VH-VL binders against q9ybr6. Designs and how they scored, part 9

Target 1, 148 residues: q9ybr6
Amino acid sequence: MSGSVLDEEAEKLMDYDYLLEKLYKKVPPKSGTSEYRIPEPQIIRIGSQTVIRNFREIAQALKRDPKLVARYLQKELATAASYEEESGQLILNVKVSRKVVNQFLQLFMKTYVRCPTCGSIDTKLLRQERAYMLKCEACGAEQPVKPI
Short names: E, the ipSAE of ESMFold2; O, the ipSAE of OpenDDE; V2, 0.75 times the mean of E and O plus 0.25 times the DockQ between their complexes.

## First folded at step 1 (VH-VL)

Design s03 (framework fv_satralizumab)
Fold by ESMFold2-Fast, scan of step 1:
Structure s03 (fold): chain C 148 residues (1-148), chain A 121 residues (1-121), chain B 107 residues (1-107)
Amino acid sequence: as target 1 above (148 residues)
Amino acid sequence: QVQLQESGPGLVKPSETLSLTCAVSGYSISSGYYWSWVRQPPGEGLEWIGFIYYSGSTNYNPSLQGRVTISRDNSKNTLYLQMNSLRAEDTAVYYCAREGFYDSSGWFDPWGEGTLVTVSS
Amino acid sequence: DIQMTQSPSSLSASVGDSVTITCQASQDISNYLNWYQQKPGKAPELLIYDASNLETGVPSRFSGSGSGTDFTFTISSLEAEDAATYYCQQYDSLPLTFGQGTKVEIE
């Protein structure tokens, strides 16, 4: 457990260094990646519950309904979840680390957001009977994905 | 350098609505962080009121019983606090403060200078 | 809510003394604890974040330690300008909560 705490401290220090470099280096960025990133989950604990404070922002970045993303996490973590529409927070009835939450959010993005053919995040999910169809708006590819 | 500056009416009567403004300079409030309000009654400790995240989502301390609204105007780079049904015990210095580290929760830095709000008839 | 309890509530010490104050959380908060200094008439200032990290520009005589539920804040050699109230604050759980404060007075 100490290791995960140290990982979070290192992450904050890395973010600080990154922000300092970005502020003081006014050169065009070298394009080495076109990878889209979601906001880092902001985790806080309440008793035996895990709260994702910025959940609505994460869902917006994924371009998916917060309730859909919440249901995915609920099923993957085998726990109950409550999405608070007013605050935009997700309450999970389990203690879970930021690393684990982030891993499942990345899996969600890979499975339900990113086109496997062209890598674009400009996609939509179409509910069709008992399946979801992932349709890419960039390349036009369509494929079934497992129901949430 | 990021700076926050609160302003408010100074005096508010019981049952009225408090409106406070926090002007932010040196950083766009829509670019990151949690933007928070914290209050301190004279001679007492600090109480977190609530935040607005850079995306626009809000959360409030349940101790304030739904009396609080935090909002922003991105074009003016300004935060707002409204609190209704004011009582004498709402007398406090009100601070706005940046909380977190970009998109993550964390610590309060920087703070505004604070604005005293006195609730009395 | 996580309750943060500081001890002592007040202390008096002389310049050059080592001063320690403690902060206890009502539940495990890992290292998600910060320390602030507040001088009369001024806003709080961050001194220590994530239990043990010294904020840039803060004198090295200030330090923090601890994890879980028990935390300590130490001033290794008290200076006259250190007369202030010191607050701990947790960010593991909403609502965000502060300790009641420890007033440090210089004799």
Scores: ipSAE 0.000, ipTM 0.505, lowest interface PAE 17.4, mean pLDDT 83

Design s04 (framework fv_satralizumab)
Fold by ESMFold2-Fast, scan of step 1:
Structure s04 (fold): chain C 148 residues (1-148), chain A 121 residues (1-121), chain B 107 residues (1-107)
Amino acid sequence: as target 1 above (148 residues)
Amino acid sequence: QVQLQESGPGLVKPSETLSLTCAVSGYSISSGYAWSWVRQPPGEGLEWIGFIYHSGSTNYNPSLQGRVTISRDNSKNTLYLQMNSLRAEDTAVYYCARTYYDFWSGPFDYWGEGTLVTVSS
Amino acid sequence: DIQMTQSPSSLSASVGDSVTITCQASQDISNYLNWYQQKPGKAPELLIYDASNLETGVPSRFSGSGSGTDFTFTISSLEAEDAATYYCQQYDNLPFTFGQGTKVEIE
């Protein structure tokens, strides 16, 4: 009978559906006005692990340290993550879809990269002791952001 | 067993809005999966239109974005497709299908029988 | 968008023959590819998911293989009921895209 294996997969991924609903409310799919695009994650599955092969390229497009972006994903996905310096890959110890990864990366950009005042991505994230400040190089605005 | 059944007007004019319904039985559309619309013009291949997740979130084929809306009624376990700015090229058999889009699985595992829509003035 | 190209566009074969269809992606899609069968006047039906896995209830004469950009679908011993159009479909990226289809006719 067609479909029985997929019914079991849907039941196993109830947490995934919660994440999708949470992410879509914060980063609506129909928002097409953003002009800046990050590279699409190149993902390979290895057992229970998700490997993002072009992670260094993605972090470079976000203009942030790969380790910082990795830490963000680790916390949002509630999983262990390993960034490989030599290959530029990120290994996540969780089954997660490219869609979910993309949506967390978009949320990262909105929260830690894009200036909320002028929309510029020409910004710096400054760590001041135990706090983060987002400083816009285009308009000069500075604002505190949620700790990672 | 999951069953999907499309229904529609059969013939629609370019000045009208295409409205299609997909009745689902055997599985609650709010409980899991993504629910897709796919079309097939006569003698041509398959084109994915968009889906609605069980949570209510939608995603559309960029080629049709702005012309199409997918919605649902959980109490009736029913999916809807609306499309405007119709052209003769929108003539096709329209299918609804259950889709599990995620990292581990992404096939369309159950399909409705399809409903033919002819766009004619 | 990822473009999916199938070959051949059509073929004719006899019951008992082995037939092979290929599908090429315009970019690396890992193993995120499905195969469907569509009989005349009917909706498509899933046969193979994730490049090589048989869907429940599908006869073992159907198989799939491949990874990256090149994929193969095989019917090891063709039966009369296998007359249909076969489609590959990628789910590595949205929008989902299908090959143009391969029509299999039985002589």
Scores: ipSAE 0.000, ipTM 0.496, lowest interface PAE 16.4, mean pLDDT 82

Design s05 (framework fv_satralizumab; at its last look DockQ between E and O 0.04; V2 from the best seeds 0.00; counts 0 for: pae E 7.5 > 2, placed apart)
Fold by ESMFold2-Fast, scan of step 1:
Structure s05 (fold): chain C 148 residues (1-148), chain A 121 residues (1-121), chain B 107 residues (1-107)
Amino acid sequence: as target 1 above (148 residues)
Amino acid sequence: QVQLQESGPGLVKPSETLSLTCAVSGYSISSGYYWSWVRQPPGEGLEWIGFISYSGSTNYNPSLQGRVTISRDNSKNTLYLQMNSLRAEDTAVYYCARDIVEYSYGTFDYWGEGTLVTVSS
Amino acid sequence: DIQMTQSPSSLSASVGDSVTITCQASQDISTYLNWYQQKPGKAPELLIYDASNLETGVPSRFSGSGSGTDFTFTISSLEAEDAATYYCQQYDNLPLTFGQGTKVEIE
């Protein structure tokens, strides 16, 4: 399934995340370092389901609606997903590893959050007729991205 | 640099509530890292109890059947573990530990020295 | 829960010997596995993280390898101070789970 197959771009993004974690181990991070990475998914497996316990926290760090991020993961993993507003957790109807979840969240950040011009995550995703437009609040750059 | 020090009552009676503290020095617990509790019954292996993150998010081992609460006091830079309905099987050395990287969980590089809790009448 | 099974449960070896401990996960955990050393009366100490990465300050005689469900931990030339219990631990899924431990004794 397309959602379970990782491409080379997602693998490169995971390498970047790993290097950033090594840096955090060596030096104290400065205030605002949350803009460089997302919270680690807290993964609980229940039978054939994968639950991301802290999903609301992850979506907040990405500065995107939890339902939008959930829809992205649902499509990439080719599975049903249920976001629980009361608990803030995401239930995926598939058995998937922490590594795969991390890779898709990094790909989401690269595609729908991070400005390709300046690297800032201070961006907005605006709906246009058949596309989303990613607008950077830091540098002002705008570019179309595929709809979720 | 960073040090963790557990303290507790030493002896607790069955059915009572256990309260443990973990005093952290050399780092502010609200600034980063996941902070875990791990226990070890005498002569046995290690069991993860749960964690609290720098943001206050908690997760607990289901094996403890909802008996555990992990909390913190940022002003005292201290972590807490409460466990209710204590049984003889809860007799163990209790450790607090910090994760190796600031914003991820699962790998422990700093541990306290541990505090022995005996559950006996 | 992911079950971690270590073998052997104990071993005895001489200084200078090479010893290997294995750890098997009940499901694929990628490389999300750590190895700890616990000396008598002390807290555990991290030796290896992410299956094969040596923690800072840990002697190079310690190494780890593996991915998926099968992992190995090796001490290439055993020293007297290596008498300890060694634990593997997975962190792919919550709850975090440990192997039962392998006691290494020096003859």
Scores: ipSAE 0.207, ipTM 0.725, lowest interface PAE 4.7, mean pLDDT 86
Fold by OpenDDE, look of step 2:
Structure s05 (fold): chain C 148 residues (1-148), chain A 121 residues (1-121), chain B 107 residues (1-107)
Amino acid sequence: as target 1 above (148 residues)
Amino acid sequence: QVQLQESGPGLVKPSETLSLTCAVSGYSISSGYYWSWVRQPPGEGLEWIGFISYSGSTNYNPSLQGRVTISRDNSKNTLYLQMNSLRAEDTAVYYCARDIVEYSYGTFDYWGEGTLVTVSS
Amino acid sequence: DIQMTQSPSSLSASVGDSVTITCQASQDISTYLNWYQQKPGKAPELLIYDASNLETGVPSRFSGSGSGTDFTFTISSLEAEDAATYYCQQYDNLPLTFGQGTKVEIE
């Protein structure tokens, strides 16, 4: 019975190789020119968990609700995530590197924060029934994005 | 406790094929992590050869590309390294190692004791 | 490939001394750097990951710092058992690459 749960968990756990491939395809090359940088995640490993200590600050830099960002990471990492409102920390039920976390945060920024038209980070994410709409406050562009 | 143990022929002739095994205990190689081979010529530094992921995907050092195959047998919980067209420069201690982090690579927390492979006529 | 250059190649120090080793990357690798200790006839052992994080069970006399291209490894108070070769290793990009090593001898 423990094997089946492990198998189910294994099936639920997206293959890192798949995640890696997705990341490499979606992560823009390190453009040294982006003036806007999100804080580097401060990560500690505790047992089988990864804790991002400064997650609230990261979410603020992304101009998004921490719970939304947490949900994104949860889905992308195929793991459970818990945001602690008091501490501002995010707990992931997986051992993951700072590199991987950072890559996904960059992808989040690219997909759900940065305007694809003008490159501005002054955007709003509007929830719709089947999708999100990314609205740029700088240029007025609207772009549908996949729901988180 | 996770343990890795390399085994091999010890001596291989030039142009022949090297076959090494790494027996893993204490953890299933199909359950997670990345599993790498690293070699070290006598008195020299370390060279990463390649890895196989828990899902079976592989990546090799381009310096050895075309000569190396890493495989596994999940039923035996064993890793394999095959290297073709051996040269004297391939003389080294060969290690298998496990990555420390799930969904990551490049950090090795467990190592085998290594096995010396000498390429000589 | 990312080249890792360690300095010095070797050093000799006395018990109780502070020892510092440097590692330079050929490009910005952020903090994606590990430090290993290898004793003669043994496999490498992980001491530091992510440039500054101490591996579980590793004595606190070992530390690491740095980001980008320049990194440092320090033994605050050298012990006789610390005689070994130390390696830095980057995992920013494949292929994984190691420094050439620094041999630490105890006088």
Scores: ipSAE 0.052, ipTM 0.717, lowest interface PAE 3.5, mean pLDDT 88
Fold by ESMFold2, look of step 2:
Structure s05 (fold): chain C 148 residues (1-148), chain A 121 residues (1-121), chain B 107 residues (1-107)
Amino acid sequence: as target 1 above (148 residues)
Amino acid sequence: QVQLQESGPGLVKPSETLSLTCAVSGYSISSGYYWSWVRQPPGEGLEWIGFISYSGSTNYNPSLQGRVTISRDNSKNTLYLQMNSLRAEDTAVYYCARDIVEYSYGTFDYWGEGTLVTVSS
Amino acid sequence: DIQMTQSPSSLSASVGDSVTITCQASQDISTYLNWYQQKPGKAPELLIYDASNLETGVPSRFSGSGSGTDFTFTISSLEAEDAATYYCQQYDNLPLTFGQGTKVEIE
C-alpha cells in the first residue's frame, strides 16, 4: 500500500523473518512428511496486533496448555500476548504473518511435544527447578529442552 | 563470578538525555540470557523498564516506550540505557539485571548494585 | 498490564513470629510469580521463583504458595535479619510488573 502503515508492516515482517532465519539455522525447520498436522492459524491483523482466532484448537493439537503455548510465542516474538479463555483467541502485540506464526508453532511441536527418539507425540513437559524436561510416555526417553 | 556494575551521572537536568552503562564481568552478554533494566524511585517500589534478549530483540514498558532505548556492545560486554526528555519523576535508583536461565525472561537472579540518578534543575 | 496488589503494605512482628504476605494478580498468571527481598541500600534478592520454588541458598523458613490470582509468602519463624521490604513480581506477560512492596519490621 502507499501509506506509512504498509512501510511499518513490511519492516516488522522482515524483522521477524530475520529472527526465524537465526532460529531455523540452529534447528532445521520441519518439512517433508508429517503424521500429525497443526491446524492452520486463522490470523486477523488489527492495528499493531495479530489475533490468532483458533488458538485454543492449535494448543489442543499441540497437546499443551494454551497459556504455555502463548508464553512460548511471547518469548520468541519478544512481545506481550493475551490469551482470551472465553473466545479461545490469542492476541499478540506485534504484526506477524501467518507463515511466521505457523513456523514457530511447527518449531514448538518439534521442540516441546514430539519425542526426538521415537517420534511419538505422547509426551509431557516437566518443569524441574531451573530446567524443562520433555519426557516421552511411549519410549521413556527424557530430553532437556529450552525453558519457556 | 558474574558481576554487574551500573554507572552514569548522579545529577541531571530536566529535558536532558540519561545515559547509563552496565558493565558485565564473568559472563558474556551475547550468550543465551535476557538482560533487563529496572528502576526504583526513592522510597517507592520497583518498575521494570525493559529488556534486551540474547538475539538483540528489545521490549520496553509501555509507560516508557518512546523515551527509552536499551542496547549493547558485545565487544565491551556492556549494556546501555538511554532515556530522553527526563523529568523529575525519573529520579530513581537504576539497576541492570540478568534472568535466572538462558532463553527465558522474567526472573532476576543477578542484579547490579544500582546507580542513583537525580533529575533536578 | 497485570496489576499486582500486596497486602499488607507494612507489618511489625517479633522474632520467632510467623508472618504472611499476600499478593493478588489482576488476572490469572498461573504460577509465573516471584518473590524478592530488598534491604535498604541494596538491590533486590530473589527468594522464591515460580510461586513456590525456593532459590538456592535461601533459608527454608521462607515459603510461597498459590496459583492463578492469589499467592501467599510466609516466613515461618521471623529472624532479625528478615527485616526488609518484600516484593512479588509476575512474569506471565509483558510488561513485567511488581507489587508495591510489604515492609517487614522487627518489634
Scores: ipSAE 0.037, ipTM 0.684, lowest interface PAE 7.5, mean pLDDT 85
ESMFold2 (binder alone), look of step 2: mean pLDDT 92; pTM 0.944

Design s06 (framework fv_satralizumab; at its last look DockQ between E and O 0.03; V2 from the best seeds 0.00; counts 0 for: pae E 15.6 > 2, placed apart)
Fold by ESMFold2-Fast, scan of step 1:
Structure s06 (fold): chain C 148 residues (1-148), chain A 121 residues (1-121), chain B 107 residues (1-107)
Amino acid sequence: as target 1 above (148 residues)
Amino acid sequence: QVQLQESGPGLVKPSETLSLTCAVSGGSISSGYYWSWVRQPPGEGLEWIGFIYHSGSTNYNPSLQGRVTISRDNSKNTLYLQMNSLRAEDTAVYYCARYDYEWGSYYFDYWGEGTLVTVSS
Amino acid sequence: DIQMTQSPSSLSASVGDSVTITCQASQDISNYLNWYQQKPGKAPELLIYDASNLETGVPSRFSGSGSGTDFTFTISSLEAEDAATYYCQQSDNLPLTFGQGTKVEIE
């Protein structure tokens, strides 16, 4: 590493968006996404709020309870969230970029849905001890993951 | 190719309710788009009225003071606009348009030809 | 509401000229700004989305730039068919809002 490269890296690490990208570097490559696609999140801002219009469809594609996915986003964004059962939309009480929302949803899929052994999305998330257990129903693999 | 065609009464009296229809062909209004209404007074600019998402969720421009309802009939692939308490300043060409979301970008990609509504006695 | 202000309100130029239209948002809209062309008696048509992306089928003489609150739209070599009114539109927040339009006339 040269001094100029290290100085440039320091500036990038102070950029919140760059830090989020670096954090999600371990997200599966696009080839993994092409094997299973979730609906593209349809994100609308209204004042200081961010609304995911097709949230129910996204949660269904992820095969997870919408309330669980909502709780994940609420925790990651450190904001209040409201899931509306009748409309199927999620209201986040924060102004957040479309890119950031998409990154968190992709990270959710990688961490809490996709089997790291066989790539299957046919999995269950169960609470055990101090962690959640991701159980693959296709290959039988079990993987501990951080609780939401 | 997606095509939108508006139809309406042409002339409406003040204080009456406007009812407009938008027939959509070449694409389904049940698809994940925001089906929209936009108006333009003669010689003036564009004003967004509101839209309906395929789930039935709606948003309206607050400037229209709660006078607007946008609805749809999925079986007829048709959109509707109702606006009550019409005034002379509601005279405009009314467009229906598809507001698309693709790869994080929102924009109006298809528009109808527009239908002129004149509000006068 | 986000107010969109275009400048100028109208301009007249000759074929082959380069013309620039500006659009200013009353608050930061990132790059969420679209440009539309409207010919007399016709519906608007998308030219540029998200500040700088050229819509498929649109001639390369049209371009856009900017971010935050200040945006520009340029026609690098004006053609007779470009006589129209041009509108910017912000896609950052509801309600959706348009600029007042810039009328481009050919001398």
Scores: ipSAE 0.365, ipTM 0.728, lowest interface PAE 3.5, mean pLDDT 86
Fold by OpenDDE, look of step 2:
Structure s06 (fold): chain C 148 residues (1-148), chain A 121 residues (1-121), chain B 107 residues (1-107)
Amino acid sequence: as target 1 above (148 residues)
Amino acid sequence: QVQLQESGPGLVKPSETLSLTCAVSGGSISSGYYWSWVRQPPGEGLEWIGFIYHSGSTNYNPSLQGRVTISRDNSKNTLYLQMNSLRAEDTAVYYCARYDYEWGSYYFDYWGEGTLVTVSS
Amino acid sequence: DIQMTQSPSSLSASVGDSVTITCQASQDISNYLNWYQQKPGKAPELLIYDASNLETGVPSRFSGSGSGTDFTFTISSLEAEDAATYYCQQSDNLPLTFGQGTKVEIE
């Protein structure tokens, strides 16, 4: 009986991953033409959890605090996330594919890293009370963005 | 359901300042959306003017930069557009619209009916 | 600025016909393209977002496809009520820009 519940939970998690893939299947990341690419997420699955092993490196490539990026993924995936500072890994309390994780990371880059005016990734994110301001160090443009 | 309603003077003289209001109902203007203005000259296409976020941060079309101010009053749930130094080419239907995004995708999901502004001597 | 070019500028078709409109971006905008319908004397209405996603409440005869620079909007079976001007809009970079529009007339 315990095995059946675990199997049902596993099936539900698989369904969740499948649904996420369907939802974002039509949102391919910008590939090939981008001068700057973030590392591909290294994913391992342990039980009902997904671990991004190289999350620190990804956050560094995004030029953002790993905790901020983790918060973003937590909200978008509607799951709990835990960043391990010692290992640099992110643990997600959901089964999710590399493709889906990568899609969200690309969306993060688009929304919170890339300048919408000049396309530069040389930007900083300024936290306000209930919003963020994306400021471009290359062209000086400022863009309000939704809070994470 | 969110509803937007523009109001304005209808006729403005060249070099004068345009002031438009957009009454928002069915939703709070202080929510996390980009409240926007878009205009359309008669028989022509659409031009994005700018938007304001609930924090008060604004972004404008560079083509109109320096002439446009977008503001809001949370207590009145109203969006405002001010445009200085009007020209004949500023004659257009002016729309207020909500610019939202879900899952990283931005779009205009709610529009007002628009208000015609004619610039003429 | 990203320029959006629609084709054709206008077309006439009969009820039941399939109609196709194209939109080309001056640079790669991935799938960050929206399609709007504007009827005479009315405000634009969102039909498609992210190139291919149908907005809630929009009839299934409307569809979109494409990525990068080339996009397509299709009405599979034209109805009389579909007489309108259709616009593409990129949401990749500021300033937000629209195509010049395609006027669809019903014969």
Scores: ipSAE 0.006, ipTM 0.602, lowest interface PAE 11.2, mean pLDDT 88
Fold by ESMFold2, look of step 2:
Structure s06 (fold): chain C 148 residues (1-148), chain A 121 residues (1-121), chain B 107 residues (1-107)
Amino acid sequence: as target 1 above (148 residues)
Amino acid sequence: QVQLQESGPGLVKPSETLSLTCAVSGGSISSGYYWSWVRQPPGEGLEWIGFIYHSGSTNYNPSLQGRVTISRDNSKNTLYLQMNSLRAEDTAVYYCARYDYEWGSYYFDYWGEGTLVTVSS
Amino acid sequence: DIQMTQSPSSLSASVGDSVTITCQASQDISNYLNWYQQKPGKAPELLIYDASNLETGVPSRFSGSGSGTDFTFTISSLEAEDAATYYCQQSDNLPLTFGQGTKVEIE
C-alpha cells in the first residue's frame, strides 16, 4: 500500500502542474515585477528535454558560475542537468515551461544573490566548512544560506 | 533570408547508398539550430528523417532502421544525408529544413526546394 | 511513436466558405502541434505553431485551437489561393510525426 502511494508521488514529479504548485509554495504569488532584471530564458524543448540557449548570459547576470546555477536547477527540478561550456547552453532532462524556469531563477536571485540587508546584487557565495555564506560587497553583511 | 538548396543524384539503384547535400546561405549551419532532413514519397505525406544539432548530436527516425547518417561541414556551410541499402520505397522528394523555435516552440521554419530521388526497382 | 490522424482526407469548398480540419494525436502532446500549408510542387510552409499561434505574415483567416489529443484548424473565409494540402505535425516527442494531410480544393 505504501509502495502504491510512493508510485503516485513519483509520477507527479514529472507533471508540470505539480511543479507549478511546488513552486508556489516556495515563491509567494506576486502581481508586480522584480527589482532586478535577469535575461528572459530562451527555451527550446526537444522531446523530454529543455534547452536554455542563453544560460551563460543568465549566469553572468546572476554573477554566478554557470555550473552552480545549473546544479541549483537540477536540484529544484529533480532532474539531470548538463552545462555545455562551448555553447553556453544548459540541457535539462525534463520538459518545463519558460515560466517555471524563470520563476526558479528569480528565487535563486532572491536567495543566493541579493543581499537581504541592503538589496545589492554585488555579492559572493563562499563555501565555509559545511555551509554557503553570502557576503555582500556593498555593505559587508554576511549570512549563511541553504547549501546546493 | 536563410536559404537551403538540396542537390544530389536524381536516379539511383536499389542497394546503393544515397548521398545528398544541402547548401545553406544567409545563415550559419554552425548556429544553435537543428538541421533536419524530411522526405515525401510522390503523392504521399511527410516523414521526418532526422536532425543534427551544432554539438554534433543526432537523432534519427527509428523507422529508417539505422540506414541514415546525417553530418555537416561547418567550413562549407553544408548539411549532408547518407542513406544506405536503398529500396524502391525510398523514392521521394527529399527536403532539408531548419528546425527552430519561437519562445519555447519548435517547428520547421526554412525549407529547401526539395530534390526528387527515384530508386529504380 | 505518436500517430497523427487528420480528417477529412480531402474536401472541396467554395470561396467564402468556412472550412475546418481536425487532427488527433495518439497520446497527449499538450499544445505542441503545428500546421503547415503545402502547394503543389513547393515545400511546406508554417501557418500555425503550438496549436493556436499565427506565424508572422500569415493571413488572419487561418486559426487553430486545441490541446491534449484533439486539435482543429480553420479557414474562416476560404480564398482561391488557399487550395493546398494541409498537414499537422507534433513537436512533443521524437520521432517527429505529421498527419496524413488534408487536400483542400476550390469548387
Scores: ipSAE 0.000, ipTM 0.515, lowest interface PAE 15.6, mean pLDDT 82
ESMFold2 (binder alone), look of step 2: mean pLDDT 92; pTM 0.941

Design s07 (framework fv_satralizumab)
Fold by ESMFold2-Fast, scan of step 1:
Structure s07 (fold): chain C 148 residues (1-148), chain A 123 residues (1-123), chain B 107 residues (1-107)
Amino acid sequence: as target 1 above (148 residues)
Amino acid sequence: QVQLQESGPGLVKPSETLSLTCAVSGYSISSGYYWSWVRQPPGEGLEWIGFIYHSGSTNYNPSLQGRVTISRDNSKNTLYLQMNSLRAEDTAVYYCARGTEVYYSGDYSFDYWGEGTLVTVSS
Amino acid sequence: DIQMTQSPSSLSASVGDSVTITCQASQDISNYLNWYQQKPGKAPELLIYDASNLETGVPSRFSGSGSGTDFTFTISSLEAEDAATYYCQQYDNLPYTFGQGTKVEIE
């Protein structure tokens, strides 16, 4: 049972207003050319493992396949990683800080998402003849990028 | 609006199992958020016990030595805490609380709390 | 586990005074710290999140600052209703841990 429809609708509206207020307090609105921000990683550490709870949301904000972002982190951190489809979590077999994870995610965005010509994040990453091609949908520029 | 209300036995003997409930109204516990238990011994500070995420995943404070289970009943919109092998040091006010998660900021804070229920462990 | 140490454990001040409480983490937690107020017989209430952000509906006399390992919480002009115990809490790593609390009494 999923609860009542009225209760769910009321809570969705309350959630939206609450999140919007908190967002404006933490990241006040700026011009349309402002730096794009991805969600901060929600890290839990269990023994030698690091779990990124909101990994799916981060990948969605980056507009990239979660498995691609997971492969990138696996290589940069030199560790095994497993992405859980149902929960949207990424499990890294290494003890690593939120700061370090965030730095690599920012580097991913700079290298594989942001257009170097116009700064737009509205881009596609395409595999062409053993190369990755970053294609900007805003300005039309195409740039080869290093393989993951 | 969201409300949380704890209930429990009040008095429990050493070595017995504690069972607490937290009735949630105004929000479906399966739809979002982390749902946590926090305790406070009389006159002392706060200790996080554990949480259950809206998906059903749980995590517990290692200081409780594996004695704790947090569960839920989605049809009753209720959270449960069970703690076994009780000792006098487990005497505390037990709170349930909702953990907010704002993905944009990475925030995790306790925005709604129940009123708390006192559990006394005494022979 | 990340250990949170608050200072002082208690203080007494008069209405209109400025009071400062500190919180120190045993390791770098960036800005992943919250501050709560707990009045006698009541559940804690969130005042400050993410080290320095004021929660909606909380009076502007409350503020927070700091990052890394050292954090401060300030009440710029103490009111009688501010008599309470204040707690910091880190959410950088599990288990989530609280400071031992600072009791603020009004003379």
Scores: ipSAE 0.000, ipTM 0.504, lowest interface PAE 13.8, mean pLDDT 82

